# Ledger of designs, part 8: VH-VL binders against q9h9l3

Target 1, 176 residues: q9h9l3
Amino acid sequence: PRKMVAIDCEMVGTGPKGHVSSLARCSIVNYNGDVLYDEYILPPCHIVDYRTRWSGIRKQHMVNATPFKIARGQILKILTGKIVVGHAIHNDFKALQYFHPKSLTRDTSHIPPLNRKADCPENATMSLKHLTKKLLNRDIQVGKSGHSSVEDAQATMELYKLVEVEWEEHLARNPP

## First folded at step 1 (VH-VL)

Design u10 (framework fv_unasnemab)
Fold by ESMFold2-Fast, scan of step 1:
Structure u10 (fold): chain C 176 residues (1-176), chain A 126 residues (1-126), chain B 107 residues (1-107)
Amino acid sequence: as target 1 above (176 residues)
Amino acid sequence: EVQLVESGGGLVQPGRSLRLSCTASGFTFSDYYMDWVRQAPGKGLEWVAEIRSEAYGYTTYYAESVKGRFTISRDDSKSIVYLQMNSLRTEDTALYYCARDIEVAGTYDYYYMDVWGKGTTVTVSS
Amino acid sequence: DIQMTQSPSSVSASVGDRVTITCRASQSISDYLNWYQQKPGKAPKLLIYAASSLQSGVPSRFSGSGSGTDFTLTISSLQPEDFASYFCQQSYDTPYTFGGGTKVEME
């Protein structure tokens, strides 16, 4: 079958009062959870707000970070033609300024069977942290130093694997 | 009108317990982190505890001076945050403020206390 | 814990004066710093968040600057209602910590 990867991005605040979300780290893992890509990324605009408690990104990470244009090219080469799994993934695609085909996109924040397995309302948007705890009995995003995008990408892939057969069959019958 | 009203303060002896309450009105209480901050007579501000919203699992954080003795909790159905204070010491004597934490619009991790109650006085003395 | 050192402890000033208060963190806190004003017998009021962002409703004579470990609060032209105590607070990590305060009093 078509190759599958999971992605998680960290964003920092740029623009007025740091309200614009700009890509500052991207992690991509394969089906087995092995890291294919994990780089700090330098936004083209001045960073107003590192959002460190959330993103885990500090000024030191930007010193030799890969410039956005170069990182984007590298990331897109990995994603193109693959099934890409993420959580609230359209935020990641927006930060990458990239449009991935809906037919090859899997968003674990919008998969009703996954919510059902977690005893959550099917139409609710549940956090990655909540679903991972309920379904994998694992705590992620722990502590005060920010999230690990590698950990988040790995958890996202494992969550998708719980519903993969059912959801792929659903999508084959109901193409987006 | 956005308001926070503290209650439950009073005079208590060392080693005793006291529970403070803070009733919120005029905003969607369940969306906000809530904090307790205290101020000893004639002294500065000391952050005591925080409880996060349901979206963040009601996670709690404490200053080292109160850890193990104080417990912060909340009841979103009543719009109340509580501070249970056990094993009180004379150095816990202070005016206790309740405050709401607000995130900077559209950002992550930037929190500030934009609304404060008038405070409730706790005096620990024999 | 992150220690916040505020200076001066007090300053005597006259209406129209420029007043500068400094705050130093024991480690880098990026721009996770807030400034509060407290008048006698009243609860604190937020003035500045994220080191330099002015809270809505706060007069433009108040400004904040700095990042990392060194921060300043400036009042460009002191008004009678500005005689108060001022506190910095880091929100980078728990426990959140406040500076010792600066009392701005009439000369």
Scores: ipSAE 0.000, ipTM 0.492, lowest interface PAE 12.8, mean pLDDT 88

Design u2 (framework fv_unasnemab)
Fold by ESMFold2-Fast, scan of step 1:
Structure u2 (fold): chain C 176 residues (1-176), chain A 127 residues (1-127), chain B 107 residues (1-107)
Amino acid sequence: as target 1 above (176 residues)
Amino acid sequence: EVQLVESGGGLVQPGRSLRLSCTASGFTFGDYAMDWVRQAPGKGLEWVAEIRSKAYGGTTYYAESVKGRFTISRDDSKSIVYLQMNSLRTEDTALYYCTRDYDFWSGYKDYYYMDVWGKGTTVTVSS
Amino acid sequence: DIQMTQSPSSVSASVGDRVTITCRASQSISSYLNWYQQKPGKAPKLLIYAASSLQSGVPSRFSGSGSGTDFTLTISSLQPEDFASYFCQQSYSTPYTFGGGTKVEME
């Protein structure tokens, strides 16, 4: 059976005006929510904007961070051949400069049955925080000091498990 | 009509403070980053400060020559950007321009440039 | 800080001349380079962004080229209204920096 993992990345701003999103932390958890990977990652470019309110990244985290090229290799080794669950996961893959097959990708921001269970419009892109509160009765991303990518990855996996059976059946009938 | 109108310039003594204002009209102010650029008499252009939109956290950036002395801020409800200038020095004497900072994404690359400029407000720092 | 060096500081030219202005960055800025025109007593006006993209309303005789560290602004056939100062500006990272300017004067 195919292994399944959940991923959440934190990005900082690099390049002009800090508008380029560069990977600065990545967390990967297994089906049960156990951490497989959690590292701060040093972008190859100068960090212009830490985006600390959302990323939780501060200058201190960069001191012993894993260089991007090394971290990318480690992460891709974990992801390759597995079903990867994420929320708005395209952003994570873009930051990793990585293409993951759509047939092995599960995006909790684009699963109509999940939105339906949360009493949200099926075609809306709901935030991870909102879905987690509605469906798991749990508050994540609390406060203004940034998100925990481990917490977000764990919540994402738990959300997917709520619709896993029906969504895997849907994908088997309607391959992407 | 898209326009920017600066005000608040004047003659001040070294060590004192002055606040510049820039009123925007004709566009959705809150969607844009706003910059201050100055030009000393007979000299070139010097970027002073930028404040990004709330969508990008309202982050502020400063030139080293003004860092710690100048503060840029914005009031999106009034479509005004401000520059609070403290501990003024004679070398701060310049015409101060307010600029709109345009962000354009084409799929390959982001483009950043100042496409709208006000006529400027003059600040003279002398004893 | 990224230093922007413009050359020449001034150039004397006649209507119909081809004018070339260069700008050099102290480090690679990819294509995040803008060109502005400033006439005496007026605010600067954007001519070119992203090194080579012509701003709407700007005459086609203006063109920009270059990437990395070396950039050029060319006026293919100088017109009377083109006698002005020209400034390059990097938008790659803060602090944004301008070149020292090039004054295009009537010969």
Scores: ipSAE 0.000, ipTM 0.491, lowest interface PAE 14.3, mean pLDDT 87

Design u3 (framework fv_unasnemab)
Fold by ESMFold2-Fast, scan of step 1:
Structure u3 (fold): chain C 176 residues (1-176), chain A 125 residues (1-125), chain B 107 residues (1-107)
Amino acid sequence: as target 1 above (176 residues)
Amino acid sequence: EVQLVESGGGLVQPGRSLRLSCTASGFTFGDYAMDWVRQAPGKGLEWVAEIRSKAYGGTTYYAESVKGRFTISRDDSKSIVYLQMNSLRTEDTALYYCTREGYSSGWEYYYMDVWGKGTTVTVSS
Amino acid sequence: DIQMTQSPSSVSASVGDRVTITCRASQSISSYLNWYQQKPGKAPKLLIYAASSLQSGVPSRFSGSGSGTDFTLTISSLQPEDFASYFCQQSYSTPYTFGGGTKVEME
């Protein structure tokens, strides 16, 4: 049996002028879209820019947020040994300061059959919002409060499921 | 026009090294896995090595007879695939073909749909 | 490694003949089998992929069949340009392996 999860992270700006991206929320869902993890995460550095328009993070969310070190441990325990699906997932792994094996990583921003199904150039990097609208006929990231990482993780898993059989076959023949 | 052109073959003594190159044109090189296949004089075909696209980590695979001696690599910016051949043996004497792995709709089947004309490697004392 | 056994090693035939070449895998490879044609002094050319799918531009007199371990390439009515060597190849797993080849010669 094979286990698969989808992840989406939200980042805030830390460091000079808020130019450093630091993890501030992480959502993980299982194959069926059930939430396995969803926590606001307190960066170890002072938050300069909440990037609320995109992240949905506000000062109020940081009051009861899980400290980065603790959250990282919890998240890695869930991801280790599983197939992890994400969109532009390298950004999420970078924010987690984590290396996940390429053989167990699925990035919906780099799956040519998925782009083809959406009538997009196979090698273009399409946004999660665009692919979800085209392939699932669903509008995500429409709220005034920024993105929902739960919604994004669920959409990412559903997108992957559209090409799962085809893509797993491809990867078995062309493993990373 | 889709084309593969091999170069770098020649006569070499046992224990020495050679580097083969294959220049691709007429297609998006970086999207394809590339292989080397060899054929000894008057004999059949033997698969040597494969390199996957960089989107799949550029993973490499080798025939048992060449493991530890040969290294396949690619330069997508120049559309070139290489075969570095070390510790050459007389049984490595062959015509070396560069091939592209085509694929069917839906990524289900893979096949060598484009072949170069080959470059000859002769390992002799 | 998956061993590919091809038979016969050579066959003498005349123009208009039906020619059959067989290929046997040492373990099941489903339909992951390709057939190539090679003329003297030339690189191989893909004829058939996925055991039975004819490559674009290949004449319809060529056909492939089989699944699992036993596969056949058929030329329904041999033409002068078909005198060549034929090779099967499994694409199921690395290392990819070729059959020993079948030389189709003029009788």
Scores: ipSAE 0.000, ipTM 0.455, lowest interface PAE 22.8, mean pLDDT 88

Design u4 (framework fv_unasnemab)
Fold by ESMFold2-Fast, scan of step 1:
Structure u4 (fold): chain C 176 residues (1-176), chain A 126 residues (1-126), chain B 107 residues (1-107)
Amino acid sequence: as target 1 above (176 residues)
Amino acid sequence: EVQLVESGGGLVQPGRSLRLSCTASGFTFGDYAMDWVRQAPGKGLEWVAEIRSKAYGGTTYYAESVKGRFTISRDDSKSIVYLQMNSLRTEDTALYYCARDLGEYRYGSEYYMDVWGKGTTVTVSS
Amino acid sequence: DIQMTQSPSSVSASVGDRVTITCRASQSISSYLNWYQQKPGKAPKLLIYAASSLQSGVPSRFSGSGSGTDFTLTISSLQPEDFASYFCQQSYSTPYTFGGGTKVEME
């Protein structure tokens, strides 16, 4: 069977007026929630907005951060050929400038059975914080000092496990 | 309840200035980005400006049509966002809405305007 | 700037009809698209954000789909209160831009 990992990234604002989201931290955990990768990453472009309240990224984290090109290589080596779980994962892949096959991608923001378990409309996009509170009775992304991408990746994997059997059977019958 | 109330609109001659205010109530104002969106009579919506929260550096953004003439600012202690409009032109005539911008961090800097005021009318005419 | 092209500009429909409105971006905007409803004399109301997320309090007959450049807003069974104008808006990059709007009128 193919190995499964969960990923969560933190982004900072770069480009014109800081609107572009650039990778500044990436965490990857295995099926059991053990950390496989967790690094601060230096974007190739000037950082306009650290978005610290949500990202937890500050100037000091960039001093010894892994350059984007090197970090990207390390991350893609871990992701390639594996089932990758994430929440609104298209944003993480965009920040990585990476295409991951749809057949190996699991997005917990777009799994109808997961929303159904949370008493949410099946096709709504619910936040990771909401689903984790509703289904795991756990508060994540607490306070104003920034999110933990490790905590978010772990929560994402646990959420996927709640619907894994049902969803994998669905995908086998309805290949992406 | 969550509410936004715009004020400061009126009739003004071309080349003059107006300052619009938007007073927020019922939520933690300082945590949200705030936007101004305008609508000319019988036309569609046009985004004008955004100011991000202090946590995002209080960064400001403007539509090209108003850049250099309009300034967005905020006073978190009073829960007010302002739009200072200088060198007004007839094409600035519109109903000006104030809107609260709320985004999920996982979508980067993506925002969506979930609460709107009723708007204040600005007419620029000789 | 990213241009948003919305179609149709108007549509006449009856209660119970399925109504679809499309929005096309001049470049890929991923899922950074919002849909708003505006009734005459009223402020716009958020219906859908992030292309497919239904705003709290919005009826389930409204749904959004799409990614990249092509997006659709669907009203599965039109109700009397749904006769209004609808606007898409990209939040991918500033300046944020709106589509030209679609007016849903009573037949």
Scores: ipSAE 0.000, ipTM 0.482, lowest interface PAE 11.0, mean pLDDT 86

Design u5 (framework fv_unasnemab)
Fold by ESMFold2-Fast, scan of step 1:
Structure u5 (fold): chain C 176 residues (1-176), chain A 126 residues (1-126), chain B 107 residues (1-107)
Amino acid sequence: as target 1 above (176 residues)
Amino acid sequence: EVQLVESGGGLVQPGRSLRLSCTASGFTFGDYAMDWVRQAPGKGLEWVAEIRSKAYGGTTYYAESVKGRFTISRDDSKSIVYLQMNSLRTEDTALYYCTRVDYEILTGYYDYMDVWGKGTTVTVSS
Amino acid sequence: DIQMTQSPSSVSASVGDRVTITCRASQSISSYLNWYQQKPGKAPKLLIYAASSLQSGVPSRFSGSGSGTDFTLTISSLQPEDFASYFCQQSYSTPYTFGGGTKVEME
């Protein structure tokens, strides 16, 4: 059996006008929600836009942050060979400059049964905040200081567990 | 109803100043970046300026043709974005649109102008 | 500044025709490209964002494709209400820049 982890990354804006999403924090939790990794990460490029409302990242977090190259190696070592759960996870993989096999990837923003349980259109892309409130009766991403990637990764794993049996059966019958 | 209404346009002589206003209604104004885009008579679209929300630092950006002459600002309590235009030139003659910038964050951090006002006309002539 | 070159400047077409408009960026802009429609005397309307994402309420006959430097807007079966001007716009970096526009007019 493959082990399962959930990941949530926070990105800052680098490059022209801050349009490039560069990894600035990564949190990884195990099946039970225990933290396996949680580090602020220094992008190799100048940060143009901290996107603080969404990322929770501020200039102070970058002072002792782990350089991207080192953090990437640590993160990939944790993810390789595991089932990785995330919300809109292709953005996280893109920021990590990493290819994770589709057969081992679970994206809670694209699981029709999960939307169905939340009384949302099956093929709509719903926010993590909305799904967590509807299905777990829990408010995440509250306040003006930005999001907690640990909180988001934990919520993402809990959401996946609600449909895990159904979705794993679906994937066994319909391999990606 | 989401709406943007521009005002303050008119006829002005070269070298003078004019201030445009754009009043927003029907949405949480302070959460959005706001832009000004202009269109000279019979010509295409030219982006003029942007002001980010306070959550993104309230930073401002300008087209090179207006940098140093125009100033974009906002008053979130009144849901108004302004464009202060100084040292006006005949080539500033255009219909000026106010636009709201929204974001697609789930598949990437993509911004786009989803709401436009009907525009206010500025004519710089002697 | 990123320059956006749009072609053709105008195209004459009939209802039911497939219309293709192209937009080329002077440097890579990834997928940070939007398409707008403008009818005479009216403000522009967003059709497509992030190169290929259809804005809510826009008919499925409109589609966008491309990444990097080369982008295409396609209208699969032109309708009477589609006779308008179309503009691409890069949102990759400031200053934002628009293509020169394409006027789709009745043959």
Scores: ipSAE 0.000, ipTM 0.508, lowest interface PAE 13.4, mean pLDDT 87

Design u6 (framework fv_unasnemab)
Fold by ESMFold2-Fast, scan of step 1:
Structure u6 (fold): chain C 176 residues (1-176), chain A 125 residues (1-125), chain B 107 residues (1-107)
Amino acid sequence: as target 1 above (176 residues)
Amino acid sequence: EVQLVESGGGLVQPGRSLRLSCTASGFTFSDYYMDWVRQAPGKGLEWVAEIRSEAYGYTTYYAESVKGRFTISRDDSKSIVYLQMNSLRTEDTALYYCARGEDYVWGSYEYMDVWGKGTTVTVSS
Amino acid sequence: DIQMTQSPSSVSASVGDRVTITCRASQSISDYLNWYQQKPGKAPKLLIYAASSLQSGVPSRFSGSGSGTDFTLTISSLQPEDFASYFCQQSYDTPYTFGGGTKVEME
């Protein structure tokens, strides 16, 4: 039997000039788009740049945020053994300091049939916003007050469903 | 022993209201989604409504045929799920089952593994 | 809404026979499909969830297969207690919907 979730993380800037991306929010949804996890996460390092225009994160969100070590444990418990869908998901896994098996990972930024349906070159890396507009006729990440990781995770799952049958068949024939 | 017991069925006239109850025992009721499924005499199964667990904010879902007329609710302190049926129609005549749905907290598939014996609702003039 | 089309509506079979029941979804539901058995005058009983996972306590002669839109329930060697109605049900999205049912009767 197959269990599948979609994940999207928001990162803030830590380290010199805020150049290091540290996990500050994580949302996980199930196959139907129902929220399984959505928490603000407190990085272990000093936050230099909240990147609010993209992350939607402000100082007020950090007051009751779950410490990174605890949040990581909760998130990994949900992800382990499941097919995990994401967009440019290597960034999410890096922020989680986690290795997920490639055979159970689905990255909607690297699925050639999905790009083909969107009239894009098969090997180009397209943004989640662009693919969602082209294929689902829906605008996400609207405005400049930051993105919703819940909205992004839901859109990512819906995009994957458009190619799920053909892509799973491809992976069965061409295992990673 | 895990069990569900429905009650509240009966004979009612069209346009009237009726409230069904389902009492659960033998498991941690608050951890589970709860569903109502009905079956008209001699016909198949029709899913009616679901209420999710506290972990999912007690969200509710309904079949199109009952939207706006039926309300599902629960009382976790008493281990009871309810179905309030308003504006009843002859088409609502059926045996109404209470069923336990799986909680999505652990990333599990939704299915109904425990069912009650049902309570009969007859809507006629 | 997702429509579930189940076939056949009835089948006559003898003990020891292989019985196959088919269920088709109007759109892809991945493997979010369940199978239930219902005996006359009784509540439904879960047989299979997630298209192919056998519920605890259900005999191994029952098996499910399929993904996407096309699903099959197979009873490899029919036993006297298996004469019953069988229903598929999608749990991919609300409203959850059942197939029309298949009655397995004695020949």
Scores: ipSAE 0.000, ipTM 0.464, lowest interface PAE 18.4, mean pLDDT 87

Design u7 (framework fv_unasnemab)
Fold by ESMFold2-Fast, scan of step 1:
Structure u7 (fold): chain C 176 residues (1-176), chain A 124 residues (1-124), chain B 107 residues (1-107)
Amino acid sequence: as target 1 above (176 residues)
Amino acid sequence: EVQLVESGGGLVQPGRSLRLSCTASGFTFSDYYMDWVRQAPGKGLEWVAEIRSEAYGYTTYYAESVKGRFTISRDDSKSIVYLQMNSLRTEDTALYYCTRDWEYSGYDYYMDVWGKGTTVTVSS
Amino acid sequence: DIQMTQSPSSVSASVGDRVTITCRASQSISDYLNWYQQKPGKAPKLLIYAASSLQSGVPSRFSGSGSGTDFTLTISSLQPEDFASYFCQQSYDTPYTFGGGTKVEME
């Protein structure tokens, strides 16, 4: 039985016109929703666009932020060998410049049974906010101050738990 | 020594299929995006397809002229990138190069290593 | 698609000459522009990336400049080994596109 964690990252815009998404915050929670990691992360490149409406990140958060290389090492130590749950998790892994084995990755934006429970088309990519409202009757990502990566990671873990038994059985019979 | 070696080219009739291979050596193949670029006889360069590394989900991109007919794939355990070419047309006749993409400082990529190429001729 | 227009299509030059090749993008590509050299019967070789960065092992007589839509490759003092075709390429967005090429020929 491998341990399971959920992750959610916030990205800011770097590079020309802020088109590059760089990691600026990461939250990791355990199976019960307890916070294992939550740090602001300083990108190695100049931040052009804080994307505050979505990321919740402001210049003040960067003052004592953990440098990317150090944060990456800490995060990967937590993720290695565990089942990692996320929503559109490929974006988080891309920002971390990290490969996590598909056999240990669970993406709540691409689990057909979860969409089915929410009365959504099985092949559609539904937002975390929508699935959380439909299935957990909980409003997340409210207001204009940006998203909480802790809140998003906790919601993601709770959503996965709704389909965990059937999805783990499916994956055991149909390895990725 | 970093090398890319293409193979699988040949003469094929229109409408048929052909699979190209590119074997990489001398670097950590799994960390790199891999591309196919072609050059028709006496003409310029045309980008054909790209496959990203496993860290980026093996995402694939294609030139519009080959979309739906060509499939790029890779086998990281063997350090090989493939180009499956279906429904071949005479305008697909070209020298096909395999290239390695290098990312610089978070910016977009450049093709720093090229193979010698393998020739594909589509003719009746 | 981003169109790359390269000029001139050919240029005749002598050893010691300054050669300038231009490349124009149909939309802004910032500095996502690469230059390649190709000799007859050989694969292309990377000369310059990110508009102005010289690839390791490439002589300093080669330089690149420009940003946005207009880019230039300059050979400050042409050498015998520089007679070749040159191609620009944008890496800003897929499909990646190449310029039509410039052949640098001996006068």
Scores: ipSAE 0.000, ipTM 0.461, lowest interface PAE 16.0, mean pLDDT 87

Design u8 (framework fv_unasnemab)
Fold by ESMFold2-Fast, scan of step 1:
Structure u8 (fold): chain C 176 residues (1-176), chain A 128 residues (1-128), chain B 107 residues (1-107)
Amino acid sequence: as target 1 above (176 residues)
Amino acid sequence: EVQLVESGGGLVQPGRSLRLSCTASGFTFSDYYMDWVRQAPGKGLEWVAEIRSEAYGYTTYYAESVKGRFTISRDDSKSIVYLQMNSLRTEDTALYYCARDSPYDYKSGYEYYYMDVWGKGTTVTVSS
Amino acid sequence: DIQMTQSPSSVSASVGDRVTITCRASQSISDYLNWYQQKPGKAPKLLIYAASSLQSGVPSRFSGSGSGTDFTLTISSLQPEDFASYFCQQSYDTPYTFGGGTKVEME
């Protein structure tokens, strides 16, 4: 368990028309769902679009937010050498400007056995909300105030635990 | 079955108005940005307009050539996106495509904007 | 507005040939570039997004590369079904703009 964490990031829009996704919050939980990290993060670029409906980020969260460079250093210290679980995790790593080894990455949006348990096509990309409802009978990302990255990271870890034994065996026999 | 079906095209005189409709099926319409792209006979593609999802406040964007004359709108309850075309000009003559752009759920791993589903188009001819 | 210049306007090729199409943006658009294929009488089909990501169901002979201002679409071994028009499109900023298109014709 100590080798495995789950991550979920929230992004805001920067750049032209707010089309660039920039890191604005990051939550990391351990195997048991305990919070290891949860900070609002100030992008180095001007925020054009807070994307509040999804991100839950508002201007007030940026007032005392950790600057990107400092937050990135803190986050990478937690992730380095660990198995990192996420949902559509490539986006989180891109926002962090970070490359995590594929052999230590677990993406719950691309695990065929997980989709199979949810009665979904094995190679479809299903949302975290949908998989959590089907497999854990739990509603996440409810309401209009945005997502909780802590809630999403916890749900992601719980989803991975449903297929952990069979998926780790698969990866041992078929290294990425 | 994911599908977009355009309608409302036809022959219209310069200076008149026409409203195009695009009916979506097989996906959660309200989660997606919707675009109109046109193609004049024998010519290339020209992006016309985009309307964002409710989560982005239904914000709209237009090509310079249609700004002030065209209005894009949507009705999520009916899964329809509209293009209201006013003060039509002969250079507006084209096949008008409806296309799906960005998914609502940014947790899906989708960060880039691209049009992955297109309708067959509806023809608008502006002439006297 | 971001201008997209696509070349060549047309290319004559034979089955098995390697075909390259280039697209140049008037300013840096990072990797926010898409490639579409359009066959006569049909709607465009997405081939590549984010400059180099192959859309599901698209044959591996298609590949995209580039970043910033200069982009390339490559068809490594042209097949009969690949005779079509190809368009690049920037999604960096609105208005979204397309290249002028490249028609790949049978020699």
Scores: ipSAE 0.016, ipTM 0.533, lowest interface PAE 6.3, mean pLDDT 88

